# VH-VL binders against Isomaltosyltransferase (ctsY), part 13

Target 1, 124 residues: Isomaltosyltransferase (ctsY), of Sporosarcina globispora (Bacillus globisporus) (q8rqv0r968to1091)
Amino acid sequence: VEYEAEFGVQSGVSTNTNHAGYTGTGFVDGFETLGDNVAFDVSVKAAGTYTMKVRYSSGAGNGSRAIYVNNTKVTDLALPQTTSWDTWGTATFSVSLSTGLNTVKVSYDGTSSLGINFDNIAIV

## First folded at step 24 (VH-VL)

Design z4 (from y5 with light chain D32E)
Fold by ESMFold2 at other seeds, fold request of step 25:
Structure z4 (fold): chain C 124 residues (1-124), chain A 120 residues (1-120), chain B 107 residues (1-107)
Amino acid sequence: as target 1 above (124 residues)
Amino acid sequence: QVQLQESGPGLVKPSETLSLTCTVSGFSITSYYVHWVRQAPGKGLEWLGVIWTSGQTDYNTPFTSRLTISVDTSKNQFSLKLSSVTAADTAVYYCARQWYGYSYGPFDYWGQGTLVTVSS
Amino acid sequence: EIVLTQSPDFQSVTPKEKVTITCRASQSIGSELHWYQQKPDQSPKLLIKRASQSISGIPSRFSGSGSGTDFTLTINSLEAEDAATYYCHQSYRRPLTFGQGTKLEIK
């Protein structure tokens, strides 16, 4: 199940279209201050361990973003440099989710680095 | 306080290499991107290129064969070299810092600029 | 490349007057248009970012509007110190480009 970043709940960030190759109608950029984030309501039928995939572009260098589930930080996700701002990568992590609704947040916090372009997440 | 300062020779002979430095302070060169922009006397602004925090560069197309932008992180210095110069390269040269958080963005701080004249 | 065309090239203005400067892009650039002021013998100074967003320390008489291809910088009550050349700048796509400039002089 895919969740487009531009349709998540955006805080301090915005949708842009100035690089090709995004899914949906755009991507999110503008992670410029602490606390800037995109949040998603992720519902799963069964509690368990899931793989989350983050599609992103990081043309300037190796970036990172904090991942929160249900208001608890679960990782600082590395976002290795992409070949350019016009190419996209995928970063993955494992997460425990509860039955039903989970709030997943991709956030720029004190351990995060660089601007990145954030396209979507997928749960598998 | 954020500061950028260009320096280099004021006069360069035709066909030689123009060489400038930009010394920065008050911000992390591992977080911000520095661009070079020039302005011919009485003319508008022309973007030359950017160096990303990784050291990778993007150049404006007319300059790709003549332009080298680099960084020395130990000195907080960026460098610009433009080879095979002609009178058309006479300009004030600026370094400028990009607003944080985007692939490309506006330039929030500029150096004072340094005039380079290409003349025999 | 994306061409930015400003209007007018030059305007004589009086203090307290409302002044508008336009910038037209050759293709849509969303909101990725920025405005700078450049006084004689000085470097450019950022006034407005992303079409309409304020910059800390810039007087509130400066405002921006527009999206897509048509953008406007407004000075709501001109001050004598606002005599300068104004540039628009797009960061939507490389190569980054600037408008040709609009020079304001006090009449």
Scores: ipSAE 0.768, ipTM 0.921, lowest interface PAE 0.9, mean pLDDT 94
Fold by ESMFold2, look of step 24:
Structure z4 (fold): chain C 124 residues (1-124), chain A 120 residues (1-120), chain B 107 residues (1-107)
Amino acid sequence: as target 1 above (124 residues)
Amino acid sequence: QVQLQESGPGLVKPSETLSLTCTVSGFSITSYYVHWVRQAPGKGLEWLGVIWTSGQTDYNTPFTSRLTISVDTSKNQFSLKLSSVTAADTAVYYCARQWYGYSYGPFDYWGQGTLVTVSS
Amino acid sequence: EIVLTQSPDFQSVTPKEKVTITCRASQSIGSELHWYQQKPDQSPKLLIKRASQSISGIPSRFSGSGSGTDFTLTINSLEAEDAATYYCHQSYRRPLTFGQGTKLEIK
């Protein structure tokens, strides 16, 4: 199931529509400052290891974002350059989730790089 | 402190190539995008193009065939080349840094500009 | 291409008065509209980003408003040093474009 970035809980970021090809009603941009993030409540029926993916655009170069689960940093997810700002890529990661509700956060952290456009996150 | 400074010859003959350099300091050229903008005497501002941190470029359509923007990361230096110039290319040329965090955005720091006159 | 049309082209203004400058976009650009001040023989200086967001070091007398197609720069109590040309700029889609400029001179 896909979680649209524009419907997540946004902190320091905003929804934009100035690039085509997003799902839903827009995408999130404006990761300007440390701690800027989008958070999602992700529910799973069983604890275990899940593969998740981020749909994004990074037209200027190789970007990255920190992934947090339940307030614990899981990874610095590489977001390789997309062909342009008008094309979208996906990046995947493995994460352990608890039964029921998990807070998953895509964050601009001290180890993050570049502006990126964030469309959605999903369990694959 | 963030600085951008344009340099190059002030006079270029018609049909030749205009070549400018933008030397930068005080910020990471792997994180910020540098644009070139020009202003003909007494006129408004015209966007020429951008070089992304990857080295890829996007040019304003009228300039696509004549414009080359490049970077030398070892020198903290961006270059602009505009071929086949005419009097219409006479302008002050600026390099400018884009506000961080967006695909496109405003320019938070500008060079002081360099006037290039195209004349015999 | 998104055309930005400023109004007025020129205005002679009195110190201490409120001044407004408008910028109209040929299509909706959300809030991706920025304002610059350019004094004679100087490079442009960013005053306002994303329609209404303030910039550190810019006097509070400068403010911006609007969204979509209609945008306004306001100088609440004009000072003599504000004599300059003002440009709006959109970063919604390439090519990036500027308004034609509004020149303010002190009466």
Scores: ipSAE 0.716, ipTM 0.906, lowest interface PAE 1.2, mean pLDDT 93
Fold by ESMFold2, fold request of step 25:
Structure z4 (fold): chain C 124 residues (1-124), chain A 120 residues (1-120), chain B 107 residues (1-107)
Amino acid sequence: as target 1 above (124 residues)
Amino acid sequence: QVQLQESGPGLVKPSETLSLTCTVSGFSITSYYVHWVRQAPGKGLEWLGVIWTSGQTDYNTPFTSRLTISVDTSKNQFSLKLSSVTAADTAVYYCARQWYGYSYGPFDYWGQGTLVTVSS
Amino acid sequence: EIVLTQSPDFQSVTPKEKVTITCRASQSIGSELHWYQQKPDQSPKLLIKRASQSISGIPSRFSGSGSGTDFTLTINSLEAEDAATYYCHQSYRRPLTFGQGTKLEIK
């Protein structure tokens, strides 16, 4: 299931369209300040380990973002440099989710680096 | 205190290479992107290019064959070289820092600028 | 290449008046338009980012508005120190471009 960043709950960030190749109606940028984030309500039918895919662009260098599930930080996700700001990459990791509703947050916090363009997440 | 300062020769002969440096302090050069912008006397501003934290560069189209932007992280120093100059390259040259958090963005801090005159 | 056209090129203005400067983009640039002030023999100074967002340390008399192709910088109750050239700047796509400038003079 795919969750578009621009339709998540945005805190301190905004939707932009100035680079082609995004899904939906845009992507999120503007991770300027600690605590800037996008949050998603992710519902799963069974508790377990899922694969999370984060689609992003990081044209300036190797970026990173903190991932939170239900207000607990679960990883600092590496976002390796993309060929340019006009190309998109996918970062993948395993995440444990509870049955029903989970709040997933992609956040710029004290261990995060660089601006990045955030397109969507997928839970597989 | 964020500071950028351009330096280099003020006079360059036609067909030679214009070489400038931008020395920076008060911010992480591994996190911020530095742009070069020039302004011909009495004229407007022209973007030359940017160097990303990875060392990759993007140049304005007219300059792609003549312009080299680089960084020496050990010296907190950015460099601009423009080859085969003509009188049209006479300008004040600025280095500028981009606002954090975006692919492209506004420039929040500028150097004082250095005038380069191209004259035979 | 995105062309930014400012209006007017030059304006002589009276202190305490409201001044409006416009910038028109040759294609839609969303809100990726920024405004700078440049005084003689000085480097540009950022006044407004992303069409309407304020910058710390900039007097509140400066404000910006617009989106898409039409943008406005407004100076409410102009001060003598505001005599300068004003530039708009787009960061929507490379190459980054500037407007031609609007020079304000005060009597």
Scores: ipSAE 0.762, ipTM 0.916, lowest interface PAE 1.1, mean pLDDT 94
Fold by ESMFold2 at other seeds, fold request of step 25:
Structure z4 (fold): chain C 124 residues (1-124), chain A 120 residues (1-120), chain B 107 residues (1-107)
Amino acid sequence: as target 1 above (124 residues)
Amino acid sequence: QVQLQESGPGLVKPSETLSLTCTVSGFSITSYYVHWVRQAPGKGLEWLGVIWTSGQTDYNTPFTSRLTISVDTSKNQFSLKLSSVTAADTAVYYCARQWYGYSYGPFDYWGQGTLVTVSS
Amino acid sequence: EIVLTQSPDFQSVTPKEKVTITCRASQSIGSELHWYQQKPDQSPKLLIKRASQSISGIPSRFSGSGSGTDFTLTINSLEAEDAATYYCHQSYRRPLTFGQGTKLEIK
C-alpha cells in the first residue's frame, strides 16, 4: 500500500513537480527547518513487523530523515545519494506497527541531513 | 556571519583560462550549495553552475565543455575555471549561496563580485 | 530553457508612488520565482523568495505575488533608495535563469 507524500499531513514543507518520475501528483520538498515533516495515517489489520519503503531523490549527496511511529522515533533512515535530482531511489527498513491506526512521520530533525525530495512510502 | 568573497586575476588573455576562487565563512560547505553567476558590464545575470556536496556539478549548457567548478573543503574555498576565454567572457563573477532545503533555490548570500576582463 | 521576460525595461518614478514590475515565464514554474535588487556597483540582494515569501531585513514595502507564468513585484510607497535594477529568477528547472532586468530611476 502506497501513501503519497503530497497527500500526507504536511508541516513546514510543500508539494512540488519540478523533477520528473514522481508517483501521483507530485513530491514533497522544502525540508528547510528542524521539525519539518510529512505524517501519514497507516492502518494495518495485525500488529507485527512490516517493511517500509521510502521513495526519494537526494541529488546533492547522502541525506537522511528521522522516522517516527506513533510519536516515537524509530530510526534515522539513510537516503543514499541518487544519480541526480531527476532520479529516484528507495530506502527500506523494518518497522513494528500496532493493530489499527499508526501515525508514521518522515521528519527533518537535528540528526537529519540535506534537502531531499520525498515521493511516497509503501508498507509491505 | 555568512560571507562569500571572490578573488582572482582581473585580466586574462584571449584563449587562456580564467581562474577564480570563492572563500566562504559562517556556514557549512557540507550542507549548502554554492553557485557561480556572472554579469557582463551593463548586462543581466547569467547562471554558470553549481557544485553539490558530493562533488558532482551541474553546468549551464553553453559552458559544459569549458567550465570546471571544484571545492577544497579544508580551505572553505570554491574554485571556477573557464577555459578558452574570449571577450564575451568579460564580466563580474559572483559566487552565491543557495537557500537551504531544496534541489534548486534562490540565492540568499552573494559575494561582492570580481571583474574579469578578457583582453590582449 | 525557461525564459523570463520582465516589464517594463525601464521606469522613471516619483517617491511615494506604488511601483509594479512584472515577470512572465515561458512555461509554468509554480511558485519558484524570486526577486533581487541590484544597486549600482553592488551585488544582487534577495528581496522576495518563492513568489511571495518575505526575507528578513527587507522593508515591508516590497511584496510579491503570482504563480505559474505571471509574477509581480510591488513597491508600495517608493523611497529614493529604491532606485536600482530589479531581476526575477527561476529555480524551477536547470538551467537557472534570470529576467533581463527592470531599471527604476527617481524622476
Scores: ipSAE 0.746, ipTM 0.916, lowest interface PAE 1.1, mean pLDDT 94
Fold by ESMFold2 at other seeds, look of step 24:
Structure z4 (fold): chain C 124 residues (1-124), chain A 120 residues (1-120), chain B 107 residues (1-107)
Amino acid sequence: as target 1 above (124 residues)
Amino acid sequence: QVQLQESGPGLVKPSETLSLTCTVSGFSITSYYVHWVRQAPGKGLEWLGVIWTSGQTDYNTPFTSRLTISVDTSKNQFSLKLSSVTAADTAVYYCARQWYGYSYGPFDYWGQGTLVTVSS
Amino acid sequence: EIVLTQSPDFQSVTPKEKVTITCRASQSIGSELHWYQQKPDQSPKLLIKRASQSISGIPSRFSGSGSGTDFTLTINSLEAEDAATYYCHQSYRRPLTFGQGTKLEIK
């Protein structure tokens, strides 16, 4: 199931369209300040380990973003440099989710680096 | 405090290479992107290119064959080399820092600029 | 390449009046339009970012508006020190480009 960043709950960030190849109607940029984030309501039928995929662009270098589940940080996700700001990559990690509703955030916090363009997440 | 300072020879002969440095302080060169912009006397501003924190560069199209932008992280110095110069390359050259958090953005801090005259 | 065309090229203005400078982009650039002030023998200074966002330390008489292709810089109650050349700048797509400039002089 895919969750478009531009339809998540945006805090301190905004939707942009100035780089082609995004899914949906745009992507999110503007991670300027600590606490800037996009939040998603992710509901699963069973507690367990899921694969989370983050589609992004990081044209300036190796970026990173903090991932929170239910207000608990679960990883600092590496976002390796993409070939350019006009190319997209996918970063993948395992996430533990509870039965029912989970709040998942992609956040710029004190351990995060660089601006990046954030397109979507997928939970598999 | 954020500072950028251009330096280099003010006079360059035609067909030679102009070479400038931009010394920076007050910000992390691993987090911010530095651009070069020039301004011919009495004219407007022309973007030359950017060096990303990875060391990759993007150049304005007319300059791709003549322009080299680089960084020496141990010295907090960026450099600009423009080869095969003509009188049309006479300008004030600026280095400028991009606003954080975007692919491209405005330039929040500029050096004072250095005039390079191409003449002989 | 995105061309930015400013209007007017030159304006002679009186103190205390409102001044409006326009920047037109050759294609839509969303809100990725920025304004700079440049006084003689000085480097440019960022006034407004992303069409309308204020910059710390810039007097509140400066404001920006617009999106897409048409953008405006407004100086409310012009002061003598506002005599300068003003540039718009787009960061939507490489190559980054500037408008040709608008020179304001005090009458």
Scores: ipSAE 0.729, ipTM 0.913, lowest interface PAE 1.1, mean pLDDT 94

Design z4 (from y5 with light chain D32E)
Fold by ESMFold2, fold request of step 25:
Structure z4 (fold): chain C 124 residues (1-124), chain A 120 residues (1-120), chain B 107 residues (1-107)
Amino acid sequence: as target 1 above (124 residues)
Amino acid sequence: QVQLQESGPGLVKPSETLSLTCTVSGFSITSYYVHWVRQAPGKGLEWLGVIWTSGQTDYNTPFTSRLTISVDTSKNQFSLKLSSVTAADTAVYYCARQWYGYSYGPFDYWGQGTLVTVSS
Amino acid sequence: EIVLTQSPDFQSVTPKEKVTITCRASQSIGSELHWYQQKPDQSPKLLIKRASQSISGIPSRFSGSGSGTDFTLTINSLEAEDAATYYCHQSYRRPLTFGQGTKLEIK
């Protein structure tokens, strides 16, 4: 199931369309101040380990973003540099989710680096 | 206080290489991208290129074969080299910074600029 | 390449007037349009970012509006010190481009 960043709950960030190849109607940029984030309501039928895929662009260098599940930080996800700002990458990691509703956040924290363009997440 | 300062020779002969430096202070070079912009006398502004935090560069298309932008992070110095210059390259050259939160953005601080004249 | 066309190229203005300068983009650039002031023999100075966002230290008489292709810089009560050339700048896509400039002179 894919969750478009531009349809998540945005805090301190904005939707943009100035680089082609995004899914949906745009992507999110403007991670400028600590705590800027996009949040998603993710519902799963069973507790367990899921694969989370983050689609992004990081044209200036190796970036990173903090991932929260239910207000608990679960990783600092590496977002390796993409070939350019006009190309997209996918970062993948395992996430533990509870039965029912989970709040998943992609956040710019004190351990995060660089500006990035954030397109979507997928939970599989 | 944020400062950007261009320096280099004011006169360059045709066919030679124009070399400039931009020394920066008052901000972390890992939090900003530095761009180069030039302005021919009495004319408008022309974007030349940018160097990303990784050291990768993006150049304006007409300059891709002649332009090199680089950084020495130990000296807080950015460099511009433009090879095979002609009179058309006579301009004031600026370095300018952009906050890293966007792929491209406004230039909030500019250097004072340095005039380079290409003449025999 | 995104072309920015400013209007007018030149305007003689009187103090206290409301002055408008326009910038038209050859394609939609959202709100990624910025305004600079350049006085003679000086570097450009950022006045307005992202169409309408104010810049700390810039007088409140400067404001910006617009989105998409049509943008306006407004000086609500012109001061003599505002005599300068004004440029719009797009950061939507590379190559980054500037308008040709609008020169304001005090009459």
Scores: ipSAE 0.559, ipTM 0.875, lowest interface PAE 1.8, mean pLDDT 93

